# VHH binders against Protein LURP-one-related 7, part 28

Target 1, 182 residues: Protein LURP-one-related 7, of Arabidopsis thaliana (Mouse-ear cress) (q8gwl2)
Amino acid sequence: MADSETPYHPDPEDLRRIPVDLFASKKLPGLSSGDLGFADSSEHLVFILRKSSSSLKSLLDSSGVPLFSISRLHNGVWELHKGDVEKRKDLVLTVKRTSKRFSKTESEVSFAGESSENLVIKGVPFQKSCTIYSQDSIVAQTSLMYKLRQIYVGRSKFRLTIFPGSIDHSLVVAMVAIFLQG
Key: E = the ipSAE of ESMFold2; O = the ipSAE of OpenDDE; V2 = 0.75 times the mean of E and O plus 0.25 times the DockQ between their complexes.

## First folded at step 23 (VHH; framework vhh_8h63_2)

Design t2 (from r2 with S103E E107S; at its last look DockQ between E and O 0.68; V2 from the best seeds 0.63)
Fold by OpenDDE, look of step 23:
Structure t2 (fold): chain B 182 residues (1-182), chain A 122 residues (1-122)
Amino acid sequence: as target 1 above (182 residues)
Amino acid sequence: ELQLVESGGGLVQAGGSLTVSCAASGRTFDDYAMAWSRQAPGKERELVAGITEGGSTYYADTVKGRFTISRDNAKNTLYLQMNSLKPEDTAMYYCAADQWFGESGWSYFDYWGQGTQVTVSG
């Protein structure tokens, strides 16, 4: 009697309680040259970062549909808008650097509209390392996969861990991208 | 295609200062993270300093406080100001560009120069 292992369908609520890992790499299946991809643990492409110009980037879904545009202002502030670079819609959030100490930087994220939620990003941009904080809680964290034993993980690849919360994963990816390029 | 050409290397006495430059051509590099690496004879290549698109910097512990990386996007030029030079700083210095977020192994940099030799005499 082969115990039909009922595929464990995790309760959607339980899935919301589990951190999600995305892996960023320039070398992913289905990724175009010049793009940065974010893939899940099964190497499925989830998000794509694409450069449009020196000061303009796009965050795309896995199908290549623009989700957000990222732009840098002359004053150093970064803006995230909904939609394509060509059709910038509503401002979603801004990122501003507030502190620089040695190689470590801090940036403040301000959401547009009536949202009073402020986030702080801390880390070392050049090392692709940052942590996003919401008050006393961690929203997301990046880490370089330096495990000595995994010969196959190129230094160009980093892991983004998104912790359970209400913030859209695409926004997290956008914030991380903004911070790391800043 | 981005081309990188280093210059400014030479012989300098210990305790002296030197500035090396990296001129970019072919396209603007303002959307790249830039870095200086060096390789001494018989040693592995090491990252010396880095600067992101937004101007955040990184320094190796061996050069921290002595070296300053900067970029002039208008001139499409990267600089490394080296102060308090030591004999152990003797190396070929390479300019490199990375399209996405900076620190990567050399094999993952998008572009790199041919290098400029810096020699520090004791």
Scores: ipSAE 0.590, ipTM 0.795, lowest interface PAE 0.9, mean pLDDT 88
Fold by ESMFold2, look of step 23:
Structure t2 (fold): chain B 182 residues (1-182), chain A 122 residues (1-122)
Amino acid sequence: as target 1 above (182 residues)
Amino acid sequence: ELQLVESGGGLVQAGGSLTVSCAASGRTFDDYAMAWSRQAPGKERELVAGITEGGSTYYADTVKGRFTISRDNAKNTLYLQMNSLKPEDTAMYYCAADQWFGESGWSYFDYWGQGTQVTVSG
């Protein structure tokens, strides 16, 4: 209760000013069937996405402890809450589609509580194309594992690059997961 | 386990329209990314159209403006409405689903139907 936490504050990695890559895959060591894992460049599991029911998913840490719950409302808005799916806590953010032109989609992230900035997500959800912007700067960006003239072994994988900034990595992963499903 | 069954294929004159359907059974498909792929004789399968859990769509350039993908989650049914059909659209049309997000290639989906034949005559 001592402070009012906001999701937009200095990230410890700002002092290093280096991007962090996470690799998403359905096939990773220690990953349960049906889950989607996010691993670091050393293939150590960092986050897990797990489906609980239709329109309800959990983001878990590497040990399977719930960090956030993700829910899709019937009006098309997505919500992120702290904690376990069964005992959800405070609302953290919402994601709402604001524009669709052909296959390209834009969405706006609105943080709960007092926040000076909203984020914008742009891309093509079905093709795993996703870039998160804070004003004019890029917070994070996905890329496919397809290499020129090569076929990468895990064809359903993608890479998520998180740039130095003030947004927690677990929130970035949650926002990407929401955008690519919506 | 998700099972997919296509229907609605048939013979159609060039310039005509046809809607194919895909019924999902065994469980709801509400949180799956869904797609239509097709395979013409002697060709590899190709992605035709896709739709995410939340309804975002994707179309191959060869069908943009002529085909419309849609889903009815209450009926566990995926649709492909095909207008202005051309002989080049003749193919076996397959329904596909992926547990996590969409896919950019034909071989990456987790579940497949058996297909429904669409034949467009000149």
Scores: ipSAE 0.635, ipTM 0.817, lowest interface PAE 1.3, mean pLDDT 82
ESMFold2 (binder alone), look of step 23: mean pLDDT 83; pTM 0.841

Design t3 (from r2 with S103E; at its last look DockQ between E and O 0.79; V2 from the best seeds 0.73)
Fold by OpenDDE, look of step 23:
Structure t3 (fold): chain B 182 residues (1-182), chain A 122 residues (1-122)
Amino acid sequence: as target 1 above (182 residues)
Amino acid sequence: ELQLVESGGGLVQAGGSLTVSCAASGRTFDDYAMAWSRQAPGKERELVAGITEGGSTYYADTVKGRFTISRDNAKNTLYLQMNSLKPEDTAMYYCAADQWFGESGWEYFDYWGQGTQVTVSG
């Protein structure tokens, strides 16, 4: 009697309450050379970061469709725009470094439009470590993959944990990318 | 392809200063995170300092406060200013480049140079 393992369909509400892990790596199935990929726990590609030119990057979905463009202004401010680098649409958010102490940096995220939501990113960019805060709550966090007992994750990979919230995962990835390159 | 060539190494007395440079060619490195690593005889290679595309820096505890990493994108050159040098700083110093955010391990960088020798005499 083959116990028909009814595929556990988590309640959509429950899914909204569970943190999501993405794994960033230069070496992922289906990823083009030169790109950075973000994959889920099953190694499915979710997002792609691609360099277009100096100080210009694109965030793509797994199909290669541009979602956002990332650019740095001369004043050091980073901008995120909707769409492709060639067709920059609406400004979505800006990231500005507000503090640098030793290896630790802090950046402020300002959303374009009527949104009064401000986020703060803190961490060590060179170590691929950061935490995104919304006031007193954590939006997302990166961590270096340490040798967990059974998973040899090379130091070339880092984990992005996105906590339940209203912020789109693509924006989180973009903010993380901006912070880490800054 | 990015090519990295280190220079500026030499013999220096303890307490002295030295600046090593890394010239990049083949392409611009303004969109790369850069780093210096070093390897002393009989020891493992270690990360000394790093600098992101945006200019955020990192220093190993052993060199913090003494070494300064900087980059000149216009000259496509990376620098390491070393002050208050100690005999234990004697090593081959390597320049490295990473296309995505930098790396804690030198072995995962995309490009690296052949190194320049720094010798600190006691």
Scores: ipSAE 0.749, ipTM 0.868, lowest interface PAE 0.6, mean pLDDT 89
Fold by ESMFold2, look of step 23:
Structure t3 (fold): chain B 182 residues (1-182), chain A 122 residues (1-122)
Amino acid sequence: as target 1 above (182 residues)
Amino acid sequence: ELQLVESGGGLVQAGGSLTVSCAASGRTFDDYAMAWSRQAPGKERELVAGITEGGSTYYADTVKGRFTISRDNAKNTLYLQMNSLKPEDTAMYYCAADQWFGESGWEYFDYWGQGTQVTVSG
């Protein structure tokens, strides 16, 4: 009754070996009003940002299950905790702005725990310019859709490219969201 | 429903200064990215300045160094301080708000005010 097919399912490790693009948009199939979605190139939701109240946001998976809560402290430092905004668990990382020159901004990501390598984020938040560095390597980078030879008007806010590596994609999305808000 | 009302426009001499304000109501705007745009008669609207939730600012090259955007979340008010005004700054100035990070294209902000006229003479 249906023309169903069994598609090829690539090895997950092969998918980690190439860059992954996510597209941030306020308008996506299945996205609630007021949320920001991060979708693949076929507009399938992968992550959702949701405001819970002023100064508190949730990062959710595609099914709406809370992964992290995002909060800003009095001193302007941002914290990322596991779990829902109502029941926050372990601190995962902090983000602190370390320099501002004109519109150019630099922030440092510090992971909870010891001997962890810190990351640096550089860009221009209002222009959705954001690059995450691990030492000399790029972990992820945003780009504007209209600056890519072809205008993608009204469908995506920006593109996020995540390069192969060990950092969880949900953490990359959280760091980008923090940087662009701060 | 966020509502935006601009005020403070008027006639000013070239070289002078003026502050325009944007009062938000209906809800707080402290978790919104905010912006000012402008449109002169017969010209396209352009983004002038922006400010994120956390206070990071952006300025168009034509106003950098002369204009300062700021926000007072306790008063639910956005400001644009305009110094060293030039006749080419004459325009209707619009306040805008975006739920997440701001927009590069002025037409895609979530909320708009009705504008306040700034006229710079001679």
Scores: ipSAE 0.682, ipTM 0.843, lowest interface PAE 1.2, mean pLDDT 83
ESMFold2 (binder alone), look of step 23: mean pLDDT 83; pTM 0.842

Design t4 (from r2 with E107Q; at its last fold request DockQ between E and O 0.62; V2 from the best seeds 0.75)
Fold by OpenDDE, fold request of step 25:
Structure t4 (fold): chain B 182 residues (1-182), chain A 122 residues (1-122)
Amino acid sequence: as target 1 above (182 residues)
Amino acid sequence: ELQLVESGGGLVQAGGSLTVSCAASGRTFDDYAMAWSRQAPGKERELVAGITEGGSTYYADTVKGRFTISRDNAKNTLYLQMNSLKPEDTAMYYCAADQWFGSSGWQYFDYWGQGTQVTVSG
């Protein structure tokens, strides 16, 4: 009598309490050359960052559907808009660097609209290290994979840990991307 | 395809200054993270300095306060200003470009130059 191990379906509420890890890499199955992919722990592609000819970047889902466009203003402010680079819709948020001390950078995230939520991103962009803060709470954090004793993982790869919260994961990825390129 | 060509290397006395340049061609690098690495004789190549697309910089501890990395997107050129040079700074200096955010390891960049030799005499 093969005990049909009922697949443990974690309570959706419990799933919301578990941090999600995404792994960023230029080399992922199904990823096109030139793109940056974010994959889950099972190596499934979740998000794609793609560069456009206009120096704009797009954040795509795994199916290639554009979610957001990333652009930089002349004043150094980064903007995130909904939609494709060709059809940018509503402004979602802006990211502005507020402090640079040595290699450490701080940026402020301002959401468009009525959202009063202000986020701060701190880290070392070139080292692919950043932490997104909501006041005293951590929203997300990056870590270099090679520091995680994964010897066989290229030093260019990094892990993004998204902590439980109300912010959409795609936005988190976008903010991280903006910060790291800033 | 992006091509990188370093220049400006030479012989400099200890305490002197030198600026090396990296000219990019084939495409613009304005959306790339750029870096300088160096390889001294008998040593492994090491990252010296990096600069993101947005201009955030990184420096190895060995060059902090002495070296300055900068980029001129209009000229498609990367620079490394080296001050207070030491004999230990003697190395082949390489320019590198990364499509996404840079790297702490020189070998993970997407494009490299052939290098320019910097020799610091004691």
Scores: ipSAE 0.855, ipTM 0.929, lowest interface PAE 0.5, mean pLDDT 91
Fold by ESMFold2, look of step 23:
Structure t4 (fold): chain B 182 residues (1-182), chain A 122 residues (1-122)
Amino acid sequence: as target 1 above (182 residues)
Amino acid sequence: ELQLVESGGGLVQAGGSLTVSCAASGRTFDDYAMAWSRQAPGKERELVAGITEGGSTYYADTVKGRFTISRDNAKNTLYLQMNSLKPEDTAMYYCAADQWFGSSGWQYFDYWGQGTQVTVSG
């Protein structure tokens, strides 16, 4: 006759079946001057965007570990590589503008390797307007926190909503950062 | 620290053209989003035009088709070409920079210039 007590912990995947909001800000606890932080709704830092040079940026996790490096090429194409800016590894994806009419911009994301996962990003980069599509489905979109609606409005913040799907959130953040700078 | 200095303002007749420029110093602005804002006496400052690091542009509805923003990163200089000027374009024009992204309004840029006056008569 044996007793068993096992605490239950929710599967992280179950928690991701609901849209996830990240809040971009230049002013967050633990964020160095000059960096851009992406935090959850509790203001816990999730990702950090950091400049290394005029054409080279790093995306870091909350612990400051480099995840990706972002490069802007002279021809206007952007590249994302694994690793930090000094130890770049495999190319992960490229982003290229495919059309522009007035202020609206469309860019295509091409993943390296044998993936069939090409994405389209549409919006107005200068106004931080960005929606990422996989075919007809929305992967993620930005919204401005200029108006008081749900939570405290930050002066330099915007919201990134990531919808449930198979795309890693760090890749979504990188694609948004590229589009809004391009 | 990035420093911004505007120049090229002056008096111009309605229907005329003028180019204002913004020289950056202290470091390059290659990886900054850049903007022009303006403020007339007694009015709120407003965003006029913007350009991202990658060259994507934005224009306020009041200036579309008449104004052109451009950047010359080699000269560390931002430009605003203003054509078909109207008396309502009279304002102090300010250069601004953001180290990451643009903005939907004039607020929250990291660096600002002192402004250059543009006056459109008649």
Scores: ipSAE 0.760, ipTM 0.884, lowest interface PAE 0.9, mean pLDDT 84
ESMFold2 (binder alone), look of step 23: mean pLDDT 83; pTM 0.844
OpenDDE, look of step 23: ipSAE 0.841; ipTM 0.919
ESMFold2, look of step 24: ipSAE 0.726; ipTM 0.868
ESMFold2 (binder alone), look of step 24: mean pLDDT 83; pTM 0.845
OpenDDE, look of step 24: ipSAE 0.840; ipTM 0.920
ESMFold2, fold request of step 25: ipSAE 0.736, 0.707, 0.741; ipTM 0.876, 0.857, 0.877
ESMFold2 (binder alone), fold request of step 25: mean pLDDT 83, 83, 83; pTM 0.838, 0.840, 0.839
OpenDDE, fold request of step 25: ipSAE 0.854, 0.845; ipTM 0.927, 0.923

Design t5 (from r2 with S104E E107T; at its last look DockQ between E and O 0.60; V2 from the best seeds 0.65)
Fold by OpenDDE, look of step 23:
Structure t5 (fold): chain B 182 residues (1-182), chain A 122 residues (1-122)
Amino acid sequence: as target 1 above (182 residues)
Amino acid sequence: ELQLVESGGGLVQAGGSLTVSCAASGRTFDDYAMAWSRQAPGKERELVAGITEGGSTYYADTVKGRFTISRDNAKNTLYLQMNSLKPEDTAMYYCAADQWFGSEGWTYFDYWGQGTQVTVSG
């Protein structure tokens, strides 16, 4: 009697309560050379970060469809727009560096439109470490994979943990990318 | 392909200052995180300083407050200003570039130079 293990379909509500881990790497199955990939725990590609120019990047889904464009202004402010770099649509958010102390930086995220939600990103960009805050709550956090006593920064890999919330995961990835390059 | 060539190394007395440079060619490096690593005889290569595309910096504890990393994108050149040099700073200094956000440790950089020798006499 083969116990037909009914595939556990987690309640969509339950999925919203569980943190999601993405793993960023330059070496992922299906990833093109030069791209940065974000994969889930099963090594499935979820997002692709692609450079278009020195000041322009694209965030793509796993199929290569552009979701957002990332650009840096002359004043150092980063902008996220919907769509492809060639067809930049509406401004979604801006990221501005507000503080630099030693290796630690802070940036403020401002959403375009009527949204009054402000986020703060704190961390050490060069170490691929940051935390996104919404007031007193954590939206997302990056961490390096540490092996005991040796910081194995494995092949530029870092883990992004996205905590349950209303912010789209693609936006989180974009914000993290902007912060880490800043 | 990005090529990196270090220069400016030499002999300096303890307490002295030295600036090493890294000239990039083949392409612009303005979209790369850059770093300096060093390797002393008999020791492992270590990250000394890093700078992101956006200009955020990182320093090893051993050089913090003494060394300054900077970049001139217009000149496609990376710099390391070294002040208050110590004999323990004696090493081959390597320039490195990483395409995405920088890397900890020299082994994961996308590109690196051949190095420039810095010798600090006691």
Scores: ipSAE 0.667, ipTM 0.832, lowest interface PAE 0.8, mean pLDDT 88
Fold by ESMFold2, look of step 23:
Structure t5 (fold): chain B 182 residues (1-182), chain A 122 residues (1-122)
Amino acid sequence: as target 1 above (182 residues)
Amino acid sequence: ELQLVESGGGLVQAGGSLTVSCAASGRTFDDYAMAWSRQAPGKERELVAGITEGGSTYYADTVKGRFTISRDNAKNTLYLQMNSLKPEDTAMYYCAADQWFGSEGWTYFDYWGQGTQVTVSG
């Protein structure tokens, strides 16, 4: 609601926004076997990631309605389209790896259309480390739910913190999912 | 149901090289995150190396620069090339797979192999 329109009139609710945490897990109430869920702090599903046939995944809302389809091209570029894997609509964005040194990876997100805004994702995909940048600002960041049993990590769980901003939360989740798989 | 079978272990001299392999069957592993873990006598399992669906790799500090993980999806095979081997690399090496993402250390992996023994002599 608040934007750079002239004159500027920020929505009071936007000025009171705080970071939102989502918790990724393979075991959540209402989650089907084989899916990955993103839940709020009360374990209520917000988004669902589901595998389809080879190289295709769906991001669904809490009701199971397809929001986006995720596909990896043979050249390693990832595409995000609106809609279901069988009923793909417009291309929304692409993600391409631009750098990797040791375990560190950097990728660039390019939005479809004539937009000049690009995002950069940095982290270590295998370790579920992911930070999304817009220019010099952090859009979102993952952190692990470390558990103490020698060097044990919790069962495929991590936290995604989404900072206040204009980027839709479903797009953030999709970008994180792409980065961590690539 | 994905099944994982390791092979290629054996006895090797310190400073030598060895490649261990992990064959997947029952289904392809193209969209799995894959990993090698190892367990030395009297120690806990530790993550050695990992590789995502898209090919991003991870290595434990103890093996960086000496070990290389790779996958050949056409052959449903995961590899670990081990160079400059040391006696402390002696362990049972396990192949593991996860349906979604990798791990920073020990994590829940959906599938495990039975392991292949690597022994490095002085």
Scores: ipSAE 0.670, ipTM 0.838, lowest interface PAE 1.2, mean pLDDT 82
ESMFold2 (binder alone), look of step 23: mean pLDDT 83; pTM 0.836

## First folded at step 24 (VHH; framework vhh_8h63_2)

Design u1 (from t4 with S103T; at its last fold request DockQ between E and O 0.65; V2 from the best seeds 0.77)
Fold by OpenDDE, fold request of step 25:
Structure u1 (fold): chain B 182 residues (1-182), chain A 122 residues (1-122)
Amino acid sequence: as target 1 above (182 residues)
Amino acid sequence: ELQLVESGGGLVQAGGSLTVSCAASGRTFDDYAMAWSRQAPGKERELVAGITEGGSTYYADTVKGRFTISRDNAKNTLYLQMNSLKPEDTAMYYCAADQWFGTSGWQYFDYWGQGTQVTVSG
C-alpha cells in the first residue's frame, strides 16, 4: 500500500508570510543573451529584464510577456509604465534619486494615482545592494551571492529577498532594477 | 559589439594628477554600467571606481576623495580623474562595461579594454 504522500499544500496565508527569494543572473536556463533573469530557488525563471531600443528596458514575465517598461527622463527621474515599450500605458511609479553620499544612494518611489504609499530605496547600486523601505518596514533587500558564502557563484549574481507585503513582486523587481541602474 | 580602448596613462610624480580615458566603440554604452579596475604588479585586479547608467558612483576606499569617475555619453567616453597620486596607485588601469548594474569583480564585466599603464614615481 504505497502511502500516497498527500502533497503538503501550504496555506496561502502562510505563503504570504514567507519571504520570497529571487536570484538575479545573466546566465540562467532559458534566458537569452543580453537579458537579466530573476529565478526562484529552483532556478525557474520568473522575470526577465530586457533592454530595448532607446535605452528603454522591459520587465517581462517568464513567458516573455511585457509587464512594465522602464525609462529615464532627462531630469534623471525614472518612470515605470505598464505594458510594452512600444505601447506604453499608464504610469505606475517614478523613482527619483534624492541623496548621494559617497557610494550610498537614496531614492524615493512615488506611485502614480491615489496611492499614498511612499517608498524609499537605499543602498549602493554598484554593489548591487539595495533595501526598499516602507516607512520603517523593509519591503525587499538585495544581497550579493558571494557574500552569502556562495563563493562558487559569480560575483555578479545577487539575491533579492522580498518580504511579505502588499506590493506585487514584479513591482519590487522593477524598483530594484531601476535603483540599481540609477 | 562594444569595444573599449583606454588611454591617458603615463608616468606621474607622487602628488600629481592624471586623467585616463576609455573610448567606447561599436555601440553606445549609455545604458551600461562602467567601471575602472586596476592591477598592480603581483597583485590581483581590483575595482577602483564604478558608475551606473544613472550616474551613481562607487569608489574603492583606497581612492575615495582622490579619484573621480565620470562618463560622457555623447562622446561615448569614460573618464577617471586621478588626483594626489601615490606610488601605490601604480598599475595597469582597465576600463570595463557591464550591461546590467555593474559588478565588484572585473572578470564578470561584459566588456573590458586592454588597459593603460599608470606609473607613479615616489
Scores: ipSAE 0.856, ipTM 0.928, lowest interface PAE 0.5, mean pLDDT 91
Fold by ESMFold2, fold request of step 25:
Structure u1 (fold): chain B 182 residues (1-182), chain A 122 residues (1-122)
Amino acid sequence: as target 1 above (182 residues)
Amino acid sequence: ELQLVESGGGLVQAGGSLTVSCAASGRTFDDYAMAWSRQAPGKERELVAGITEGGSTYYADTVKGRFTISRDNAKNTLYLQMNSLKPEDTAMYYCAADQWFGTSGWQYFDYWGQGTQVTVSG
């Protein structure tokens, strides 16, 4: 079976793909009350974020299958584990704040196992400002949406753009969720 | 479900200090983003300060360096310490909570209190 926590390493030709946008909203078709959804431009759910407790959340696929559990440690470090919150498996990554000046925050992502990829996240968590860097390249970036058609104005106020690269989209969403909570 | 009640407002002289608090009940707010906003008569509400679940803070430029937001999850209480108060800080101060980072913006936070009046004279 495929391991959704395993980093995705596309062939070189895939690196020419265009950026992918996901839209975060608390109100989407098929989304349960209390969950946060990440949807494509047609409002089809791609990922679901669900609370289990104050320090433990799940990231689910569109079918509700658990991909990762997100936990906050007492020292302020966040951990991402594969699997559901009841039976967590291997640690996938940790996120640790490395700098804070006023509202601006910088965090470092450390992957478990091989040390081939450390990422840096910078932004203003409260303002949903978040950019994920691999060295000097942008992996993903959030932006606030301008209003589109009044029917959808309350559903798509927050956009995540994932640029072509090797990092699995579910990991990007998890890292964004961690940064914005911390 | 979650209920928010502000207190600690009052009359204070310019240059003075005041702390307002927001008691949450019905549910703990440990995993909520929290905010203070304010509204002066005849003006629109504005964001004053915010704090994430993990404690990251944000301040409006007009209050930065003078106000401090903090949370005490054990007491289920949010605070705003206001120093070096100015007459333009006079407003009704509102506490707000959101379960997911303020996804739709601070104006659309899930829960709001009734407010506490802060009046700065002089």
Scores: ipSAE 0.771, ipTM 0.894, lowest interface PAE 0.8, mean pLDDT 85
ESMFold2, look of step 24: ipSAE 0.664; ipTM 0.834
ESMFold2 (binder alone), look of step 24: mean pLDDT 83; pTM 0.841
OpenDDE, look of step 24: ipSAE 0.840; ipTM 0.920
ESMFold2, fold request of step 25: ipSAE 0.650, 0.654; ipTM 0.827, 0.833
ESMFold2 (binder alone), fold request of step 25: mean pLDDT 83, 83, 83; pTM 0.838, 0.841, 0.841
OpenDDE, fold request of step 25: ipSAE 0.848, 0.832; ipTM 0.922, 0.915

